VH-VL binders against q8ixk2r445to577. Designs and how they scored, part 288

Target 1, 133 residues: q8ixk2r445to577
Amino acid sequence: FFGMLQNKGLTDYCFDYNPPDENQIVGHQVILYLCHGMGQNQFFEYTSQKEIRYNTHQPEGCIAVEAGMDTLIMHLCEETAPENQKFILQEDGSLFHEQSKKCVQAARKESSDSFVPLLRDCTNSDHQKWFFK
Key: E = the ipSAE of ESMFold2; O = the ipSAE of OpenDDE; V2 = 0.75 times the mean of E and O plus 0.25 times the DockQ between their complexes.

## First folded at step 14 (VH-VL)

Design v33 (framework fv_recaticimab)
Fold by ESMFold2-Fast, scan of step 14:
Structure v33 (fold): chain C 133 residues (1-133), chain A 119 residues (1-119), chain B 112 residues (1-112)
Amino acid sequence: as target 1 above (133 residues)
Amino acid sequence: QVQLVQSGAEVKKPGASVKVSCKASGYTFTDYYMHWVRQAPGQGLEWMGYIKPNSGYTKYHQNFQDRVTMTRDTSISTAYMELSRLRSDDTAVYYCARSKHYGSGFDYWGQGTTVTVSS
Amino acid sequence: DIVMSQSPSSLSASVGDRVTITCKSSQSLLYSSNNKNFLAWYQQKPGKSPKLLIYWASTRESGVPDRFSGSGSGTDFTLTISSLQPEDFATYYCQQYWSYPTFGQGTKLEIK
């Protein structure tokens, strides 16, 4: 799967990555933004290795969650995907982070009007359901 | 069995454009990035840009941004590099080379295409 | 751009010699999460395309003789050729792939 990664519950919001420096993509948080279909910052690839890859950098970025954290941040992809970069996109649309045993949920960023994907206990909420558009 | 085969030598006048091709075989064309690197006579290697064949996404070095266009045709596993408004200092050997998505050395290179720009 | 600087720019050596070439980057090429350095070494003979010798600073490419070895981490890297052979006289380039690729200016290895 290749395209915009959209949330079923938070209608019209997609995964978005817009680093402050496009030549240095490591360490910044992935956000949610209105789906626009215009590419680049919202175009991701879901791979057979269970990675969510960022299309704009070489070497490619891979979304990861650091131990003990609940935010999704950009790391560099590796030849063999490390456990913190593995997400299972399930048939029901849930995006399950293998290492933490938690699901990716669309949520409000603390102390702001912005939205971000965060790890939460898995529920059957539409805010935890994702699909490629 | 992995091979990158480039088009033949070109001789151009200043102001013209040149389009070099690079045909890939022996691997899945869309699994690797394709880069273009040039080398002026007696000089070192200069990276020009890349294309991601599965999406068509391109990134060019700022020195070439306004004159270079990189494209590909996945049906024939071929990448193209077009350089416009040629100057005498564009005289060089132009190479295509592949890399993996996670970053790696360029493990396979084309044989090179000599482009001579003279009046 | 990340600037890559090689030294020496040229050197003369004899068959059987041990040769070292150094490469410095303007910023660290070490990715701490996997302890890999995004650095490659190439050999280029006149009229030929470059040939990958070493990647990840110290991993030898398949088919490359074991007399070639790479070392270093962060900003300082070395390519070593033990017991130089006649076919090793060539120009050698280091290259970073931490971001958009840049090459060192090259080191020409000439017969003494």
Scores: ipSAE 0.631, ipTM 0.861, lowest interface PAE 1.3, mean pLDDT 91

Design v34 (framework fv_recaticimab)
Fold by ESMFold2-Fast, scan of step 14:
Structure v34 (fold): chain C 133 residues (1-133), chain A 119 residues (1-119), chain B 112 residues (1-112)
Amino acid sequence: as target 1 above (133 residues)
Amino acid sequence: QVQLVQSGAEVKKPGASVKVSCKASGYTFTDYYMHWVRQAPGQGLEWMGYIKPNSGYTKYHQNFQDRVTMTRDTSISTAYMELSRLRSDDTAVYYCARSKHYGSGFDYWGQGTTVTVSS
Amino acid sequence: DIVMSQSPSSLSASVGDRVTITCKSSQSLLYSSNNKNHLAWYQQKPGKSPKLLIYWASTRESGVPDRFSGSGSGTDFTLTISSLQPEDFATYYCQQYWSYPTFGQGTKLEIK
């Protein structure tokens, strides 16, 4: 699956990765922003290894969650996907992070009007349902 | 250094199809989006769509969605745009242009391919 | 579609003049998280492809003379040529890339 990864509950918002320096793609948090439909910084690929790739750059970035954290950050993709980079996109649209056993939820960033994807206990909320456009 | 070279001018009858090529050189073809933009005589610029050469993913403007097909061949760093069911108002210069993932505008353009549709 | 409105449609000027052209978008082009406006300016000479002058509203493309500058944010943008040169007579287009790319109708800069 390729495209813009959009939230069912927060309907106008897509996964977005826009690091301050486009030549240094590693280490920053993935955010949610208004879907613009052009692809680019909102274009992601879901792979057979259960990765969510940001593949508009070389080297390719892969979304990861570090142990004990709930934020999604960009790491370099590896030849064999490590456990912290594996997400199961389920039939109901939930994104299940295998290592933590939590689901990706659209949430308001603390002390901000901005939205971010965060790991939360899995529920049947539309804010935990995602689809590619 | 970076160069986009397009195929030559075409003259077509209404109802025909045209396929324009755009060969890229001087950069890694799969690292940039390839867009198609047209310009009717004496008119402004009209965006038609893009292809992401790495994956083959395409996005078309609604005005062209039912008639345009964009493809690429990564082995020869070439993008293609095919427009079907041509009408006289499809007469235009067709450009390919590349962009970075953040947008950054279209930094390199092909020289243009003139397509004339007449009876 | 985001509509881009450009003014004036044509402008007559002399070498050495300061020239200003305006572009207005139907919705904001500002990405607040990094404070970047998804707006570019192009120059097109007769029979030639467009040439990128400015991107992110105010960043000059490599090799573009410093007499060209872009300003503005959100919905209102301006391209300025501080001291017009003979090679600057051309048609200028603004373009948004916040969503599906759309262009202004163009401003034709002619010799007075």
Scores: ipSAE 0.007, ipTM 0.625, lowest interface PAE 9.5, mean pLDDT 86

Design v35 (framework fv_recaticimab)
Fold by ESMFold2-Fast, scan of step 14:
Structure v35 (fold): chain C 133 residues (1-133), chain A 119 residues (1-119), chain B 112 residues (1-112)
Amino acid sequence: as target 1 above (133 residues)
Amino acid sequence: QVQLVQSGAEVKKPGASVKVSCKASGYTFTDYYMHWVRQAPGQGLEWMGYIKPSSGYTKYHQNFQDRVTMTRDTSISTAYMELSRLRSDDTAVYYCARSKHYGSGFDYWGQGTTVTVSS
Amino acid sequence: DIVMSQSPSSLSASVGDRVTITCKSSQSLLYSSNNKNYLAWYQQKPGKSPKLLIYWASTRESGVPDRFSGSGSGTDFTLTISSLQPEDFATYYCQQYWSYPTFGQGTKLEIK
């Protein structure tokens, strides 16, 4: 599963990661941005190990949620994926973070006009439904 | 047994292109990145770029961006590196080497392909 | 690019000697989340491809003799050969894999 990870509710928006320094991809928040259809900073891979990989860098980035947090941040992928990097993409399009028992939701970033993916209690909202394009 | 086997030595004129192959065996070709590294006579190792065989995604060092093309054929587990508009200072041994997606040392290398560029 | 600097550029030694080669990176190679340093060491003999000796700064690759050891963290790293053998005369390279790969310029180990 490769492609742009698009939100069903916030229909024009895709997962996006554009680090300011290509030699330091770790530690910044994953955002949502207008889908451009060109891959690049919006091109992600969903793996059989339930990782969401950012593969435009080597070592690859892997999206993670730190304990007690609700933001998705870029980590480096590891030989054995830690639990905080595992997301289950369910049949209904929900992206379930098993360690926290929460779902990824498209939401407005506080103190800005930007959108970001955040962990929230699981609902049937279209803002919690994702698909690869 | 894991092996990376490269094509044979090449002698080229300035301005020509060269295409080196690297055939992988003994592992799942699409589970590893393939990198290309060159070494001029008496000099150190210089990274040129990589290809992710599972997707075809490539990244090239800026020094080679305008002249190098990396491709692969998953049906025969082979990666290719083509360098165009050759100069005399492109004379080097060209290596393929594999790495894991999470970053790793290059645990297996091809035997190297000598490319000589002379007029 | 992350710059890797090795010293010395060449070294003469005798069989049985303890040999130390150093490597410095222009930025930290330590990832705080897993406490690993993204650094490898290679051995290259004339006419041969490089051979991986050490990865994660201090982990020996399978089949590498225990006289080879790696140490260091962050920006300063060392490769040590505790008792030099005849087959160890070669050129040694450090390499970072924190980002797009870069190598040190190499250290040539010669017979004294």
Scores: ipSAE 0.679, ipTM 0.881, lowest interface PAE 1.2, mean pLDDT 92

Design v36 (framework fv_recaticimab; at its last look DockQ between E and O 0.81; V2 from the best seeds 0.77)
Fold by ESMFold2-Fast, scan of step 14:
Structure v36 (fold): chain C 133 residues (1-133), chain A 119 residues (1-119), chain B 112 residues (1-112)
Amino acid sequence: as target 1 above (133 residues)
Amino acid sequence: QVQLVQSGAEVKKPGASVKVSCKASGYTFTDYYMHWVRQAPGQGLEWMGYIKPTSGYTKYHQNFQDRVTMTRDTSISTAYMELSRLRSDDTAVYYCARSKHYGSGFDYWGQGTTVTVSS
Amino acid sequence: DIVMSQSPSSLSASVGDRVTITCKSSQSLLYSSNNKNYLAWYQQKPGKSPKLLIYWASTRESGVPDRFSGSGSGTDFTLTISSLQPEDFATYYCQQYWSYPTFGQGTKLEIK
């Protein structure tokens, strides 16, 4: 699947990645931003290796979560996906991070009026439901 | 057997456009990025941009962004690079080359297309 | 852009010599998560397209003779030809693929 990865609960928001330096895409946090329908920074690919790839850079970026953390950050994709880059997109729209056993949830960034995807305990919340558009 | 076969030499006048093709065979065309790299006579290698054949997404080097267009036709496994408003200093050999999505060296290159721009 | 600097720009050597070409990047090409350096080396003979010799800084491409070796990490890299052969007359380029590709200026190797 390719497209904009949109949240069911936070209906106008999509995964977005816009690093300040194209020569260093690694290490910055993935955010949620108003879906604009133009692809670009919001265009992601879900792969058979269970990766969420950022296609607008070469080498491609792959969303990862470091052990013990709850934020989604950009890593470089590898020939074989490491465990911290694997997300299971369930039939109900839940995005399950296999290594941590937690789900990706749309959440307000602490002390901010912006939104980010975070790992949280899995629930039936629409804020944990995602779909490609 | 992996091959990248490019179109033949072109001679153009300043201000014209040129469109070079690169036909891939021996592998799944959509599994690899296609890059374009040029080399002026006696000079080194200069990266121009790439296309991701699956989506058609393109990224161009800033030096070419206003004049280059990269496209592909997945039904015939062919990538294209069109350079417009040609100048004499665009005289070069133009290469296509493939890479893996995770970043890699360019393991296969086309044979090159010589483009000569002169009045 | 990430700037790649090669040295020397040219050198002359005899068959059987050990030859070393160096390449320096303006920023680290080492990805700490996989411990790989995003650097390749190419050989280009007159009138031919470049040929990949080394990728990941030190991995030889299939079919490349073992007299070619790559080493280095971070910002400083070397290509070594342990015993130069007549067919090694060529220009050699390093290239980073940490981000959008950039090449060194090339090293022309002339065999006397």
Scores: ipSAE 0.751, ipTM 0.905, lowest interface PAE 1.0, mean pLDDT 92
Fold by OpenDDE, look of step 15:
Structure v36 (fold): chain C 133 residues (1-133), chain A 119 residues (1-119), chain B 112 residues (1-112)
Amino acid sequence: as target 1 above (133 residues)
Amino acid sequence: QVQLVQSGAEVKKPGASVKVSCKASGYTFTDYYMHWVRQAPGQGLEWMGYIKPTSGYTKYHQNFQDRVTMTRDTSISTAYMELSRLRSDDTAVYYCARSKHYGSGFDYWGQGTTVTVSS
Amino acid sequence: DIVMSQSPSSLSASVGDRVTITCKSSQSLLYSSNNKNYLAWYQQKPGKSPKLLIYWASTRESGVPDRFSGSGSGTDFTLTISSLQPEDFATYYCQQYWSYPTFGQGTKLEIK
């Protein structure tokens, strides 16, 4: 699966990553932005290793959740996907983070009009449903 | 065994275009990035860009962005690099080389294609 | 671009010598999450394609003799040939693949 990773509940919002420096793509937060399909910012891949790759860069980036955090941060992909980079995109559209046992939810950023994907307790909310487009 | 076999030497006039091919075998073509690197006579290695065979996504070095086009034909596991508006300083050996998505260097290289640009 | 600087540009040595080549990057190539350095070393002989020797700064590629070793971390890296053999006279390049690849200018190792 690859393309734009779009949220069901937060209509027309997609995973978005735009690092300020192409020579330093790790460590920044993945956000949600209106789906536009332009450029490399919204192109992701769900792999057989259960990674969500930002695969418009070399080396490829992989979304990770750092210890104690609920935000999605860009890391580098590895030969063997580390545990904090493993997600299960389930049939119902939920995106489950294996290590934290939480689901990725589209949420409003605090004190902002912007949106971000955050780890939350798994629910049946459409804001926790994702699909590739 | 893994092999990258490139097309033969080219002699071009300034202003012309050249298209070099790189046929991969011995591995799954779509599992690796294909890079192009050139080397002018007596000079070092210069990265030109890469293509991701699965998607066809390309990234070019800024020095070549307006003149280079990288493509691939997955059905025959072949990558192509076309360089247009050739000039004398484009004279070089051009290499294709594969890499994994997570890095770890360029473990296999083509034999190189000599491109000579002269009036 | 990440700039890679090798030292020396050239050197002469004899068979059996210990040889050291240095490579410096303009920014750190160390990934804190896996503690790996995104640095490779290549050997190139005249008229031949480059050959991968070392990756992750210190891991030998399959088939590479153990007299070749890589060390260093962050921005400073070293390729060492513990006992130079006749077939080792060549040009060596470092390369970063932390981002879009760049190479050092090369080090030509010649026979004394």
Scores: ipSAE 0.889, ipTM 0.946, lowest interface PAE 0.5, mean pLDDT 96
Fold by ESMFold2, look of step 15:
Structure v36 (fold): chain C 133 residues (1-133), chain A 119 residues (1-119), chain B 112 residues (1-112)
Amino acid sequence: as target 1 above (133 residues)
Amino acid sequence: QVQLVQSGAEVKKPGASVKVSCKASGYTFTDYYMHWVRQAPGQGLEWMGYIKPTSGYTKYHQNFQDRVTMTRDTSISTAYMELSRLRSDDTAVYYCARSKHYGSGFDYWGQGTTVTVSS
Amino acid sequence: DIVMSQSPSSLSASVGDRVTITCKSSQSLLYSSNNKNYLAWYQQKPGKSPKLLIYWASTRESGVPDRFSGSGSGTDFTLTISSLQPEDFATYYCQQYWSYPTFGQGTKLEIK
């Protein structure tokens, strides 16, 4: 799959990545932003290696969750996907992080008007359901 | 077996455009980024930009942003670079070269296309 | 742009000599997560396309003789040719692929 990765419950919000420095794309948090399909911030690819790739930079970024964390952080993709970069997009739309055994949920960023994807215990909430547009 | 074969030499006048082709064989064209790099006579290598063949997404170096267009035709495994509003300092050899999505050195290069811009 | 600075710009050497070429980047090319340096070295002979010698700073490309070696990490890198052969007289470039690529200005290695 390729496109905007949209949340079912938080309507019209998509994965978004806007690194402040094109020469340092790693280490910043992925956010949710209103889906617009313009520019380079909202285009991701879900691959057969179970990666979520940020495709508008070379080297491509791959979304990861670091041990003990619940935030989605940009790493660089590798030839073989590391375990912390593997997500399963289930048939029901849930996005499961294999290493942590948790699901990606749309959440409000603490003390903010903005939204972020976070790992949470898996539920059947529409805020844990995702699809490509 | 991997081969990148570029179109032949071109002579152009200032103000014209040139379109260089790069035909790939011996590998899956859509698995690799295609970069364009030029080299003026007696000078070093200058990166111009890349195209991702699957999506057609391009990134251009700022120095070429207003004048370059990179495209591809996946049905014939061919990448293209078009440079418009040519001036004499665009005289160079133009190369295509490939890389992997996760970052890599350029393991294969085209043979180069000489573009000469003169009155 | 990530700036790549090579040294020296040129050098003369004899067959059998050991040669070192250095390359310095304006920012670190080391990715701590995989412990790899995103740096390559190329050889270019007159009238020919560049040829990849070394990637990940120290890994030789297949078919490249073992007299070529790369070393260094972070911002400082070295290409070493342990015993020059007649076919090694060429121009050498370093290149970063931490971001969209940039090249060093080149080092011309000439026969003395």
Scores: ipSAE 0.682, ipTM 0.893, lowest interface PAE 1.3, mean pLDDT 92
ESMFold2 (binder alone), look of step 15: mean pLDDT 92; pTM 0.940
ESMFold2-Fast, scan of step 16: ipSAE 0.729; ipTM 0.899
ESMFold2, look of step 18: ipSAE 0.616; ipTM 0.866
ESMFold2 (binder alone), look of step 18: mean pLDDT 93; pTM 0.944
OpenDDE, look of step 18: ipSAE 0.886; ipTM 0.946

Design v37 (framework fv_recaticimab)
Fold by ESMFold2-Fast, scan of step 14:
Structure v37 (fold): chain C 133 residues (1-133), chain A 119 residues (1-119), chain B 112 residues (1-112)
Amino acid sequence: as target 1 above (133 residues)
Amino acid sequence: QVQLVQSGAEVKKPGASVKVSCKASGYTFTDYYMHWVRQAPGQGLEWMGYIKPHSGYTKYHQNFQDRVTMTRDTSISTAYMELSRLRSDDTAVYYCARSKHYGSGFDYWGQGTTVTVSS
Amino acid sequence: DIVMSQSPSSLSASVGDRVTITCKSSQSLLYSSNNKNYLAWYQQKPGKSPKLLIYWASTRESGVPDRFSGSGSGTDFTLTISSLQPEDFATYYCQQYWSYPTFGQGTKLEIK
């Protein structure tokens, strides 16, 4: 799958990665933003190794979604996916992070009106259901 | 602000090993790939491999796979490239170079380390 | 490996001249999904490290003078210096980053 990774419960919000400095792109948190479909910051690839990658063709420019405790951050790709970068997209739309036994959930960032994907206990909520658009 | 500072010139005999260091400063060392590229006298640039300082993962060009080892020490932000079983045609300037993410090539290079293999 | 071929291997020019260097890849460097060409250009002066000039075939690196421009797509690329300055005499290299990096053999720009 390749495209915008949209949340079923948080209407019209997609995975978005737009770090403040293009020269320092790793280590920042993945956010959720209105699905606009017009820029590179919302286009992700789901790989056969269960990674959610950004800019997948270039070994040195590739970054992937990685678990940073309960948050999702972007970090450098590896040819063989490390465990903290593996997210199982299930048929019901759940993104299951096997290393932590948690699911990716759309959530409001604390003390903010912005939204982020977080790792939470799996609940089968629509806020834990994702699909590529 | 960003600097890559390499160790000094080395003179080695055939069959020996050389270990070149590259100390990074001015950025988060684990957030960027570190590549090694060499240049023989009067010749072009030849990519040898990279290391991902965050994980220690390495990828080597097949021409060097059997005799190159790339490592790093995150506590001192330093990458190392060791080349074994040296031959006279390994005489070159060896560079470390940081790759810019978002597909932009090598944005910062070390000053180079001259390795001479003779006798 | 993706093979990069540069031409010419050397050229002589005078200050103020327009100079064009070409680079050809053995396979397309254009990724259709993002419409980007995975190609960079470097400048190297004698005794110095290479310096990144252009990436994505046509995007100028920060701090690089606007007389440097890159163009092309797919397999054929050019680096143009619109009005050569004394500090521009150097060797220029193209590099692909579609796969593991490979460089062209270099073009030496010399004083006429």
Scores: ipSAE 0.006, ipTM 0.590, lowest interface PAE 10.5, mean pLDDT 86

Design v38 (framework fv_recaticimab)
Fold by ESMFold2-Fast, scan of step 14:
Structure v38 (fold): chain C 133 residues (1-133), chain A 119 residues (1-119), chain B 112 residues (1-112)
Amino acid sequence: as target 1 above (133 residues)
Amino acid sequence: QVQLVQSGAEVKKPGASVKVSCKASGYTFTDYYMHWVRQAPGQGLEWMGYIKPYSGYTKYHQNFQDRVTMTRDTSISTAYMELSRLRSDDTAVYYCARSKHYGSGFDYWGQGTTVTVSS
Amino acid sequence: DIVMSQSPSSLSASVGDRVTITCKSSQSLLYSSNNKNYLAWYQQKPGKSPKLLIYWASTRESGVPDRFSGSGSGTDFTLTISSLQPEDFATYYCQQYWSYPTFGQGTKLEIK
């Protein structure tokens, strides 16, 4: 699977990565933004290693969640994916982060009108359902 | 066996364009990035940009953004680098080189294409 | 851009000598998550394309002789040739791949 990673509940929003400095892509938070349908900073690839890759940089970015954290941040991809970069895209559209046993949910950023993907307890909410478009 | 084979030497007038090709063989062309690096006579190595053959995504160094175009043809495993509005200081050997998506240095390089720009 | 600085610019040595070339980056090339330094070393002989010698700062590329070794971490790196051979006279470049690639200016290794 590859394309724009769109939320079923927050229907106009896609995974988006737009770092302030293109030469420093590591460590910034992945956000949600209106789907523009053009790929670019919203183009991701789901791989057989259970990675969500950001293909517009070299070395490629891979979405990760540090132990104890709930935000998705950009890391560098490795030859073999580490556990913090592995997400199971389930048949129901859930993105399950195996290491934390939590699901990726579309959520409003605290004290803001912007949205971000966050780890939350797994529920049957459409805000936890994702698909490639 | 992995090989990158580049097109032959070119002699151009100032203001012209040059298009260099790099034909890949011995590996899956779309699994690796293709970079372009040049070297002026007696000078060091200067990175120009890359293309990801899988998607066609390109990234150019700011020094070349307004004059360079990188493309590829996946049906013949060939990458291209076109440099327009040539100046005498574009005289250099132009190399293609591949890298892995996670970065590991450039493990294979083309033999180089000499481009001479003179009046 | 990440700036790469090499020293010396040139070096004269004899066969059998131990040679050390240094490379400094304007920012750390160490990725804490995997403990790898995003740095490579290349050898270039006149009229030929560069050849990858070392990647991840200290990993030798297949087919590269044991006399070549890389060391260092963060911003300071070294390439060592433990016992110089006639075929080793060449120009050596370091390169970062933490971000979009940049090269050091090169070190020319000459006889005598």
Scores: ipSAE 0.656, ipTM 0.880, lowest interface PAE 1.4, mean pLDDT 91

Design v39 (framework fv_recaticimab)
Fold by ESMFold2-Fast, scan of step 14:
Structure v39 (fold): chain C 133 residues (1-133), chain A 119 residues (1-119), chain B 112 residues (1-112)
Amino acid sequence: as target 1 above (133 residues)
Amino acid sequence: QVQLVQSGAEVKKPGASVKVSCKASGYTFTDYYMHWVRQAPGQGLEWMGYIKPNTGYTKYHQNFQDRVTMTRDTSISTAYMELSRLRSDDTAVYYCARSKHYGSGFDYWGQGTTVTVSS
Amino acid sequence: DIVMSQSPSSLSASVGDRVTITCKSSQSLLYSSNNKNYLAWYQQKPGKSPKLLIYWASTRESGVPDRFSGSGSGTDFTLTISSLQPEDFATYYCQQYWSYPTFGQGTKLEIK
């Protein structure tokens, strides 16, 4: 799968990564933004290694969750995907982070009207359901 | 064994376009990125961009973004690089080279295609 | 762009010599999460395409003779040929892949 990764509950929002410096794609938080249909910052690939790749830049970025954190951040992809970069896209649309046993949820960012994907206990909420468009 | 075989030399007038091909064999074409790198006479290596063959996604260096188009045909494992509105300073050897999804450098290169732009 | 600077630009040597070529990057190529340097070395002979010698700054590509070695970390890197052979006279390039690929200007290794 590849395309825009859209939320079922927060219907108009997609995974988005807009690094401040095009030459440094690592270390910043993945956000949710209005789906614009143009690819670019919203184009992701789900791989057979269970990675969510941001493949619009080189080196390729892979979404990861640092130990003890609940935010999704961009790391560099590795030859063998580390556990913190593995997400299982379930048939029901849940995006399950295997290492933490938590699900990716669309959530409001603190002190703003912005939204971000965060790890939360798995529920049957549409805010935890994702699909490629 | 892995091979990248490029099309033959081209001589073009300023303002023309050139399309170079790169045929891959000996590996799964869609599992590796295909990059294009050029080298002007007596100069160093300059990266132009890449195409991801499995999706068709392309990323071009800013210096070439308005004139270059990279495509591929997965049925014949061939990548293409078309450079338009040629100028004399586009005279160079153009190489295709593959890489893994990240890092490890360019492990296999085509033999190069000489493009000469002169009036 | 990350700027790669090589030194020397050219070097004359004899068969059997130990040769070192240096490469400096304008910013660190070391990724702290995996402890790898995103740096490769290539050999190019006249009229031929470049050939990958070393990746991850110090990992030798399959089939490359063990007289070639890479070292360094962060911003300073070295390619060493421990005992120069006749087939080693070529131009050598370093390349970063921390961001969009950029190459050093090359070091031409000539026979004395």
Scores: ipSAE 0.056, ipTM 0.710, lowest interface PAE 6.8, mean pLDDT 88

